# Ledger of designs, part 8: VHH binders against Formyltetrahydrofolate deformylase 1, mitochondrial (PURU1)

Target 1, 298 residues: Formyltetrahydrofolate deformylase 1, mitochondrial (PURU1), of Arabidopsis thaliana (Mouse-ear cress) (q93yq3)
Amino acid sequence: GESLDSSVSPVLIPGVHVFHCQDAVGIVAKLSDCIAAKGGNILGYDVFVPENNNVFYSRSEFIFDPVKWPRSQVDEDFQTIAQRYGALNSVVRVPSIDPKYKIALLLSKQDHCLVEMLHKWQDGKLPVDITCVISNHERASNTHVMRFLERHGIPYHYVSTTKENKREDDILELVKDTDFLVLARYMQILSGNFLKGYGKDVINIHHGLLPSFKGGYPAKQAFDAGVKLIGATSHFVTEELDSGPIIEQMVESVSHRDNLRSFVQKSEDLEKKCLTRAIKSYCELRVLPYGTNKTVVF
Short names: E, the ipSAE of ESMFold2; O, the ipSAE of OpenDDE; V2, 0.75 times the mean of E and O plus 0.25 times the DockQ between their complexes.

## First folded at step 1 (VHH)

Design e10 (framework vhh_8fcz_2)
Fold by ESMFold2-Fast, scan of step 1:
Structure e10 (fold): chain B 298 residues (1-298), chain A 125 residues (1-125)
Amino acid sequence: as target 1 above (298 residues)
Amino acid sequence: QVQLVESGGGLVQPGGSLRLSCAASGFTFSHYAMNWVRQPPGKGLEWVSGISGSGSSTTYADSVEGRFTIIRDNDKKMVYLQMTSLKTEDTAVYYCVAGSPWYEDEYVSTPFDSEGQGTQVTVSS
């Protein structure tokens, strides 16, 4: 007979799969059968098929036995399905086996977003490895942020810029081994050459509710316009200023009792929350490209 | 010292065209977004258009979309506003504002509410 002793039970681990292809009959069944045939159990399955479009998006969360379904075989099985459907995207992530995404954090003078990211990372709430912090501003060694970075062995690279040289090639060398970049209030515009040279995703925080109030001083623009909602937007960086695909937005009410300082403070609180949510969603494979300059977020 | 000098304003009839110019000095021009803002008689400042430091991205207020074009020449340190199909409600003093490359406000000395002399645009028949 079978033993019901917990000591002989297989260890099941979580996996995530995202899939994007032309819409066709049987995709859900084929993906589900792939997992079930290997003894996996689906815990969540999200599907998006836009109205009047023939495209399919899915994200599945499942548990499986890595002894019966080795990590390399998981990739091969999903690649076989991806080839059959001519998939535009098919990615599997197994957090307990796969290395964490490596990131670099870029910032200028303001550090509230960096501080929030570091605290969430320390608390185990951001599933990333922070390779380094890069800034065009020098920071005193006795500040809270510099002491935090030193305590955790995270390098801080002060990259001073001149009017003749933005030092983008130096930054590219520093970030070459990262999986994606995070702009946590980095105030230099990254050139098209930088974005092409890096060749991977760059995620930014904009302290305005896009597509409104692009460019500088969005909190002041919002205050002067008499808005009743202030917001922050996290988005992918493209060559077009503050126009890349949106990942996350957060809002808060404002009234005639809020002066400009209050708008800025509310903005800063939304910025740090918006950026951390966007990075977490990205790492969990929740963010997929959709249409012209849009995202699906599961 | 940062200086922005606007020019090209004047009197024009409705439906006419006008080109405004802004000459910049005292900062690394290509590192900063440039904006045009205007102040109609008896009203506050209104944002009109913006252009990124590289010139690859432009944005416009809904009221001017399709009628105005913002252009920059980084070699000459100039930003321009080409205005077409002008309306009486476009009457204002126009100011050139150096924005941060995104939000680097500590490097910009020209605030939205106190730009230099500006250039007067009057649209009337």
Scores: ipSAE 0.006, ipTM 0.181, lowest interface PAE 10.7, mean pLDDT 84

Design f01 (framework vhh_vobarilizumab_d1; at its last look DockQ between E and O 0.01; V2 from the best seeds 0.00; counts 0 for: pae O 12.2 > 2, unsure alone 61.4 < 65, grease 24.22 > 24.2, placed apart)
Fold by ESMFold2-Fast, scan of step 1:
Structure f01 (fold): chain B 298 residues (1-298), chain A 122 residues (1-122)
Amino acid sequence: as target 1 above (298 residues)
Amino acid sequence: EVQLVESGGGLVQPGGSLRLSCAASGSIFSSYAMAWYRQAPGKGRELVAGITSGGSTSYADSVKGRFTISRDNAKNTLYLQMNSLRPEDTAVYYCAAYRTTYYYGSESYDYWGQGTLVTVSS
């Protein structure tokens, strides 16, 4: 890169880069040299090389001068390295320059996850733009959640569904301009045609500790099974029910003193925190594919 | 690289049967959803049948009860058993492998074969 005028201190901004490729000699050196050669400074560098797989993962956090290293050049320089190593993933985000991810939130009867996400979003703790909320349940206009959405100009779309018609084409039209979808206790199964038509990531909260207790009523299944830990799981949605790659899990202890209502309450508390953490991790480029159906989460 | 190679197409009389096979390279087969598409002359590609990595199946209304999709993960092979074939089933049949997890949209997870021709004619 070109030298800066020494009479002026550069304004440095944060960037994040994630990288995933087949393992090879010199990857760390090439990635770190890319940042250093442009006058950037690495603040954090996480590397994962699985013991029994010939693959490489990294996530770097760095600061750089966008005048000396323009945003388009950052992409070009990392793309050059990605091509050299045949990278499976090479993604850069610069939060102060790049637009926030646009999301839509889908839910059914239960709104505890939606309410938590709205509060975190309002507090500036969820780095997304909420495009709309979609539900297969009507909500009274005088409820707290509906008043919140109205005050913030977030549309709520009631999309009435039946077993014979899940109205997936209507939902696809509503979400076409989003970067990813969040299922916040949406209880309809999205078809393979929907997932292919959408063509982007969909993140779900499951109110059970996967891979156990798939499907309906996981808190009841856990209660009936006499477990000593309950949990919630956030995962990518795939065509197979409750089987997509896991992003985040949270657990809490239970005992013989917990009744079914207590199990449900503890489950709901874990769900809202688990989903919020998963979405934040995704937005910070912490989640990468690993093996057949697993994740690396930095 | 994922490579899909279809086989088993050919000429068959109305009411006849054919079994299509799709061989996939590498160990990715068991983790991918798989599908059969077809394209008839003068028409766009349409989904015929799909099967998830876990084995759940779906079918187009026009083929329900006549076609059966299956997979053999040990052989990395997808099958389509076609029974009671009709002239309207005449098309090039394509094998596809896909995932719904795109990881920031930085790569494509959809893979396609070259197709195999099925002709149903007396």
Scores: ipSAE 0.203, ipTM 0.597, lowest interface PAE 2.6, mean pLDDT 86
Fold by ESMFold2, look of step 2:
Structure f01 (fold): chain B 298 residues (1-298), chain A 122 residues (1-122)
Amino acid sequence: as target 1 above (298 residues)
Amino acid sequence: EVQLVESGGGLVQPGGSLRLSCAASGSIFSSYAMAWYRQAPGKGRELVAGITSGGSTSYADSVKGRFTISRDNAKNTLYLQMNSLRPEDTAVYYCAAYRTTYYYGSESYDYWGQGTLVTVSS
């Protein structure tokens, strides 16, 4: 016979909600009660209220039963609260139901960031769908990276560019169905017209600790100058070169014991780690606007 | 939320000068690219000059060398210095602010002022 002591267990799935509005009494209580009233359980809750800006930021992680609280109702319930408080941002994701963010990767000659992102993506550690890779450099089909792209069905688009013709309309067509764009060492400057036409976020990696060291700073020149500290910065792209809101920065010590090879390796390791962490933070709803050109990163 | 208010328009003779100002309110002025547009009666709105958040400028061919766009982020103010004015510059001039960071949004939104009239006639 069948056991009579069995019980029905709900299937619980994770959800994330970020909220940004003018500060007011009772916001946390209202948001947490929304989740609890539907039988959800909060696993993490972060709040930031800056001292003199009269704004409120929060990020909650919770689990819930999608039978009791259907995905569309989750949107509606948080939208009601967002309207009540005039929220500037209110975004929910349910990773097991919601499609992964679709991205395109742009690069020029150097591929260390692309390779790292492909490995993290393959290992399930980068929660994106990579729709294509675009480069202004042609690559031989027998290289490891090109074989990887072919094996996984990721298109590689060679778009030959010059300073006089950046072919931005061609690139816009290739990326029209993406959620955001990643510049993984793309060495052409995107115009204001491109940024407006794309109308979604573009995330870049820069060698150096912005706002210092804008533009290029080749590893050999830094090595010859005897620097003791190197860095990398991942930031949103705006019309001003290397000046958009910063998402992530990383730093590494170097010394006289580093030869050129180890110096370059450390530099490349910083860039690829910094970019992948920035993308992961963005996809996990951890990055919010703060002040004029700053971010909150939960 | 950003509110934009233009001022400095008026009547001027050909060859004259005007300086337009756009006062912005709100917490994120310096994060926006800014622009001046103009609209003559019966015509569409056209871009005159743009300036990025960091100060890089661009101009329509018809105004290059005559107009200068600038911004003062500390005062939340955008300017357009208009020299060597011509009758074809007659239009309502609008201040605009555009964002290029969307933070999980799929929609672009921008802010526009109500406009200030510039008339260039004898």
Scores: ipSAE 0.188, ipTM 0.573, lowest interface PAE 3.1, mean pLDDT 85
Fold by OpenDDE, look of step 2:
Structure f01 (fold): chain B 298 residues (1-298), chain A 122 residues (1-122)
Amino acid sequence: as target 1 above (298 residues)
Amino acid sequence: EVQLVESGGGLVQPGGSLRLSCAASGSIFSSYAMAWYRQAPGKGRELVAGITSGGSTSYADSVKGRFTISRDNAKNTLYLQMNSLRPEDTAVYYCAAYRTTYYYGSESYDYWGQGTLVTVSS
């Protein structure tokens, strides 16, 4: 009788941990041991220790048995280490257990980024929960975008804004239960009060290569300047326009054969990709604040 | 998009039995590892039982010997047979689907049901 080795192979699930603290000896060892002690296996480990700055950043990817290491204990164990080192940041994500980040999309008239995001979202390439779309432009219900939103139960909020009234309180109410916001060519400046009131991260896509081409017409600026490279920039939103820490940038070559229209088209293509990548990186805990105006992107 | 819909929850007396079902939409059910989670009031979500695409099962210690997870790939349905129920088993039970990938990213899309309430009370 062949002993059916009933070795029920445990379902291992992936986890991610990011850590930020003052630099100290043995941090990696402690974090690794934490995972190993619970039977987890590290698949990837990235560390950043800048020169002349006593700070430590890390991101680990691991697999573990959720039966042996319950989700709540995962948090507790890492929190213990965080306390020990006075960590500024210690976050664990277990994608298979944790809810997807809830986001709201803000946009104006242009919808190329929205369309791309929705496609990626539908294809499972954008791991977020889109709670709503907010726009200061009305859209007909029979448009492709509107039909898509309706089909998927994503509400579209038309919020009429003026120069005098940006209706930030109304927007704040709509997005209060989100984890972060995405500005997909919203073309409005969010006030400091709004940002403070919201209290969470806001990711923007700029249709130019920052910091060189700020404002509403970066393609034209680039065209007039005769550049050979154009780009798109995804960054965190701050009170200062187009000045927040950069998350992602993409570039493309242009030439004298390009015209303004082709500049705009190329820019739009870059924007779509850049924003999607930035959001993905953020959701995967790859993006950490560094200094006053920089990011670590693992 | 895979949708998971739980059913079979309800009120049961201690020592009683319930059978939960999770109906999955889509054609890829057989490729997914499946699991039952539960969340009691004021507590975090915890794994109750898991079953791999190959049929291997795992259980939380608290339910071992009482609960049985099974799947019918032909019906795209996951089951949880719960016997000898206890008041501490009171929770919302969730069905989950996992792709067995070591890759952290978009390929590891997990699906969750809305949950079904199980109340064990005399």
Scores: ipSAE 0.005, ipTM 0.218, lowest interface PAE 12.2, mean pLDDT 89
ESMFold2 (binder alone), look of step 2: mean pLDDT 79; pTM 0.803

Design f02 (framework vhh_vobarilizumab_d1)
Fold by ESMFold2-Fast, scan of step 1:
Structure f02 (fold): chain B 298 residues (1-298), chain A 121 residues (1-121)
Amino acid sequence: as target 1 above (298 residues)
Amino acid sequence: EVQLVESGGGLVQPGGSLRLSCAASGFTFSDYAMAWYRQAPGKGRELVAGIISGGSTSYADSVKGRFTISRDNAKNTLYLQMNSLRPEDTAVYYCAAEIWGEYLESPYDYWGQGTLVTVSS
């Protein structure tokens, strides 16, 4: 350790800060000065101030020396600014120091989104720790997915659900140590009581282009409606079905030449890409709440 | 309560025939795609035959031309007529009612307990 030797170049590491408050004079200057005063260097700075609203959003990417600006002091310095402006949100992440977000993945019969998430996770492309997989469908232990989960020490919990018993209390116990949940084609409606009991973000993939084609069979609904674009939507889960704030959407062209099977195949490809992009954006602090039911995505 | 009850399994000689039945209750049978699956000793579960609500059928290559799937919506019953049985048809046969895994209040597959078919001489 040569941290006290001034002849050694400082090791700079990346940090991300997101900020949301009532708009006021001097916010950008205060946030920038905070970083610069500690010898940090800003690599990217995005600001959104809606024209007709007195609110401020920012996301900064910076590099800093953790010896000169210890991780705990980074939090204290940004918290001082947050208190000054009555901030609604002020979050710092330092990916090389902070633990990865813990998630659970929920799914039903279809596993293409789970498979995509697991492969990207294994390749180091998703910055999460997968705590467990929960399904209301049983899977044979000798399938590719089950062998993958066993090889990586990821528990699979079969939670048999019925119309009379959604097993929500059992699911809440299984996910209590997670930072957020991912619904990867989980085809049960989570109650308001579940969402209140969990108390953290739940991100869903819907296999339709919201706000159109809510609920079941959106590819069939789209096919029957004669659409020219099919899509998938990743969104935050709220008490209202398929109506939470949208994080990411992907689309592909369709025509009268596509049969229902083609619509489903195109949908599945969009779903897995849409969900993985949304989760990556969320983990990078790119997604912030905006208005009553919208997002800012940096 | 939802229930699928298979019957008609048993011991039969090669070349023989069996008819399996699956009595369904507790759901709107006519709205569901129905299927027969089997699991042979030491092997995974495989689809044998399927029939959708509209009556269209599908078969595994290994049973095509020998097995016939049918349904009686008035009796809430699924059938599998098995002809020209071979030793490799020995398995536990399961009746299944399939929800396509869509965004429903209760999106789950219904399964029976299975019925054993043994083909030996």
Scores: ipSAE 0.009, ipTM 0.143, lowest interface PAE 8.7, mean pLDDT 86

Design f03 (framework vhh_vobarilizumab_d1)
Fold by ESMFold2-Fast, scan of step 1:
Structure f03 (fold): chain B 298 residues (1-298), chain A 123 residues (1-123)
Amino acid sequence: as target 1 above (298 residues)
Amino acid sequence: EVQLVESGGGLVQPGGSLRLSCAASGSTFSINAMAWYRQAPGKGRELVAGITSGGSTSYADSVKGRFTISRDNAKNTLYLQMNSLRPEDTAVYYCATKVTVYESRYGTYTDYWGQGTLVTVSS
């Protein structure tokens, strides 16, 4: 026992828990008591109960001693509460113990989002393991991107696609061992069959401010419409084009003095930052489903 | 696309039994989780019982040992057998289906509700 050695302090590590269920009296107390009963300390607690909808959302950040509250017991204790409340969502992450989420990055011709994600990943600011990069465009081995991927042992899979053959079964095989997918300017529409077959989250960057300017050339559409704000949108991919729940948006002012090239340049700068922020939020359990096509972002 | 119609509610004396049925239409009954909720006067809706597509069940502490949820996938019907009814069980009972919009670890559910059926427990 450590009762005789005051020089040894327990190592307290951070944990995150998200919870979504039908609203009921005492949920916060029950969840808080679960953490406190095991000697944990809550550092942050966010709650959302929508007006006119009987649902409850929470996200807690806490610190705990993994010797007193082993990782498997943390799961069991929260699962017991989840079953009691018929939880729609209950997820625990302990970043220092749990493996990082494994992702694959899909892109087409444009690579500015991939480059940004690779740099943020190298800087330790993107908490994922990059399993591979998949593209429907071939890239020269002497480019910065290809040399970066080679140095870090990240496979690049060239999957040649046509309008008649999107090679979706081949892509599904390549991504079977990932936790989620990131579309970093992948310009093929993924079918409902692909999304069902993959069965996990797919996050996209759309180079326009949704719900406006869906589909191709959103910067051109925005320019032609005379907007005063352009933006980029990161969202969950659903079968309906550019209509999945929004995770993150970033905006920039534009005026009559901005030509189309300026709109495109501002858009590209927003896209790479927007996608990186969305992936970080997702990995930190900040993004939860809300209704049919909305999100709660803590 | 999803339509839920509850039946079987009514007036019953304390200690009595009642069986609720929920007829579901739509191509997804056999693959979706189903649940019974209730709402008493002046209170929020609470989960009573849930059942997964595979038949695993869960119950609120207040009804454990008294209520039994079951499903018949061939008939697209959800059931709630209520035994040893108490005055505090008086509520409108709602059938709900949990449809996953994304097949993800976070789980995106929306509850599609039936019209509800009134259960009154009194002498």
Scores: ipSAE 0.000, ipTM 0.146, lowest interface PAE 12.8, mean pLDDT 83

Design f04 (framework vhh_vobarilizumab_d1)
Fold by ESMFold2-Fast, scan of step 1:
Structure f04 (fold): chain B 298 residues (1-298), chain A 122 residues (1-122)
Amino acid sequence: as target 1 above (298 residues)
Amino acid sequence: EVQLVESGGGLVQPGGSLRLSCAASGFTFSSYVMAWYRQAPGKGRELVAGISSGGDTSYADSVKGRFTISRDNAKNTLYLQMNSLRPEDTAVYYCAAGPDYLFSYHTSEDYWGQGTLVTVSS
């Protein structure tokens, strides 16, 4: 008969592996055999081999017994394959064992992206630990946002900035223990020195459809240009303004019947959804560097 | 000012050895991933070997067992020991530095050296 003692049954947990190396015969077979040889089961496998580049990208989702295949052994086994192929990237994440990514959220006057992130986080839809919120704008303690942050024990740091003094050393100290940063409508340009000093990924939401309409007031630029699509772009921050690798874009139709206020409202709705989707994709290891300034998103 | 300065390139016969060095200044060397790339005549730039801030190393299959990447954090220096050199190892070798928290070394690194020429010929 059936076993009534569930404590004897193996608990299978999900794992994710991403791999990037020079293309070669048999990579998929080697990666698949690695999982199968340890009693793991592949639930999904996605592969990308560009037509114009001799490189291989994969993302696999699998389930395994951590008693039979301990977490440290999973790393060792995938590292062996990465070493063979001179892998540019090989990352394993086991969400039930590995700590959640720690993030800080930076914003200026507008808070619609922060509010959306906080709601998705509270609903369990955003797999991060929010360490703090940093703003170059002061907020009254009786606002909805400030009460939410207080209720959840999330610190809010007001850091007054100017074009002459962006207080980047103070911000670096506040974010030193984060895994990555999220710019949720932070309107000061982070310097190359800040990015080098931080040394980790920074993800931004730009309220325009890149590579068009870089810089300030992209909704107004789009309105003035008579576009038929308005959009938002989430991208990695690099030293070059609004030019880092793109993670996610969202669009909505506009016409001559939309005024500037309508353009701004549609833009804000796209921004909050675009940023949330980008952060979720990043946390799930779906985003990999491609070419000199592009991404693969599985 | 950030600088990466390579040395140790030259002409060597097949089967010979060379040691490349890269002296780094102007950044916190110990926190950066370091890599050696090469560009052979008429080919694109490729990763030869990488080393993480934690000391993990990665090699292309073509150089595995012949080349050794290493770092000295006290001296802010990256090394590439090249043994059993072949004519196909002829290339300009570049030292590169990038952040350790990116998912891949395939994108452009933060800092690059000017390169050092290695010629393997009789």
Scores: ipSAE 0.070, ipTM 0.374, lowest interface PAE 5.0, mean pLDDT 85

Design f05 (framework vhh_vobarilizumab_d1)
Fold by ESMFold2-Fast, scan of step 1:
Structure f05 (fold): chain B 298 residues (1-298), chain A 124 residues (1-124)
Amino acid sequence: as target 1 above (298 residues)
Amino acid sequence: EVQLVESGGGLVQPGGSLRLSCAASGRTFSSYAMAWYRQAPGKGRELVAGITSGGTTSYADSVKGRFTISRDNAKNTLYLQMNSLRPEDTAVYYCAVDSGWYTPLLDEHEYDYWGQGTLVTVSS
């Protein structure tokens, strides 16, 4: 638009609501009516009801007047519906009012995923506040990454780890005020004690197409196996290595004409795109838990 | 998925010999750098010997001249020939996939292809 003068008109702002409960008649109508009754307008509405059970998932995007429907009242109204249906999940996010999710980024030697996330963040395309970067590798102050972090006031914490001491208590202290963690090629296995102590979501990028090629050197494993598709997987971290619920996957074709270096380069390109897409989806409330080890992604 | 299974450990008298074997599953054994590590009770893990995909070997000073690392790519097997064994060689011995593409400061996760170990006890 050409006019940004709002002094004489109501300002409508975007909101997102996700809902998960036992399936019942009228849920869509009740949720839609809640928004409409307050003068809101629904821009998108996605529903998933699995064939194998009686559960309901929805995600709605809407615009509303925060003067007519104050932010605290939005929470109260959706919470009333959540209580009525015994909801397992009911979350509202209003990006222009609510604080951005705070994250810490963990990495080891390879920084291509961190670099991509920092560029997307700088471009306003990654809706998070980066609290700090943590690495088990020291980096020279004159590298592009370190100069970028310094310019933006993002702390870099070098936490030297060994096989015997992963320094998990130190890392837990550094990340205590974050909403979730991102493992951007962090190559240390996080213990069950760490995951329990942190108590929030941890999202990882694995440089292989899970469930194939778990563990180290997945691009080399894929090359040696003669695959025709190479991929990257973003997933929630669980105690079992490379086995948590999958959020996003990306693939690219490979052939006998791709040498090992080509496999690695294609892998790195897929990894950075896969991770940034997964984090954006998570922040937009598109990713919900389903079953014991699955996701719904809207 | 790379699986490593060590064998050949046991009780031996000082001055004796043992041959350890590590059977690896995988199509890529010939391309891997491989290593033997050991851990004595109450001590940290120590690199004993390494062998590159090209056959270049390296040894800890404590075992030079006594131990020989070798590989048989046709059998997907790594060996450690241990001669002139001493009580201080008593440890659990582990087979590992060593660094391929990344430096010696490689992350612990890149060393996650480790065997379960085989116990070597040198005592009369």
Scores: ipSAE 0.000, ipTM 0.140, lowest interface PAE 15.8, mean pLDDT 83

Design f06 (framework vhh_vobarilizumab_d1)
Fold by ESMFold2-Fast, scan of step 1:
Structure f06 (fold): chain B 298 residues (1-298), chain A 122 residues (1-122)
Amino acid sequence: as target 1 above (298 residues)
Amino acid sequence: EVQLVESGGGLVQPGGSLRLSCAASGFTFSYYAMAWYRQAPGKGRELVAGISSGGSTSYADSVKGRFTISRDNAKNTLYLQMNSLRPEDTAVYYCAAKEYHILTGYYTQDYWGQGTLVTVSS
């Protein structure tokens, strides 16, 4: 058993729990009672039950005393509920105790998304440990981004790729100790063998408003099509090109007054914000799988 | 070609012991949470024991203190040591691979083995 130290005021820390199972009577009551029974307080609670589907999704934010409710017991208590309901997903995260998610960032020639993520990470706004940066393009050592990576001890791996050899086995070795991958304008298509071998989530930024403008140069496609809105999409990577479940989208208005350069600039601004928001949402357990190709985002 | 192959089931007398093994292939075993489920005659499938990618374990109340789940990441193998077996433990035991640490759904499937029968009878 755990003993309380009554000589100090209790330090309440935040926890997050996400739950996904077949819909059943009493789930909300059981989850809330689990937290309340240990003296925890729920600060936020989101629930989604689709109208014509027998499934349940929830995300709870709570505060608790880790002396009274030890981290291992939090896992056990939620696992007991997961067992009862045959949960498809039951994840607890306690940011002040649990290690940050480890990521690797993959990019090609364009670095605006990498730069934005590094700035947000440095500001404490991106709750990840960056294990390395991987690129199929060399970068001069005196560029701002390379100086930043060196200052922070983040390795940069140049992995030269061709159409015939994408060096996926080398990349898999470099990312083996990561929790998920981020494609920050990485312009090589990852194969099904790579995705199966990695076995974990891969999040991409696409410089277009999916499901429209798939593939290369979506800003140019949008400009040529005379659209009045442009956008960026962050999504999970699947074998099907630019078709994985969408996490986040951002849009901006355009008109006949915008030239191609203006379209590209607006696109790049949307891309960096969209990717950063998607990664933050993912790390906060806000993103859950829904149906065959959709997400619930709390 | 994800495969989970259970072994070690059989007939045992009450109070006896069995060790179940699950050989995993076709995925990065060390990154996945693993679990043992069982299905008794006339009952639904229930979770018996779970082990996270980091090695944290959990057990159903009915088996706590009697069963021990463990994993060998170098051999891609999951184990269940079953002690002090009771007639109520009679079931088909299934190995399962699940993701509890990372939000997944499209890259991590529910992987199930074919099951191994455990019969506790005098």
Scores: ipSAE 0.000, ipTM 0.160, lowest interface PAE 12.1, mean pLDDT 83

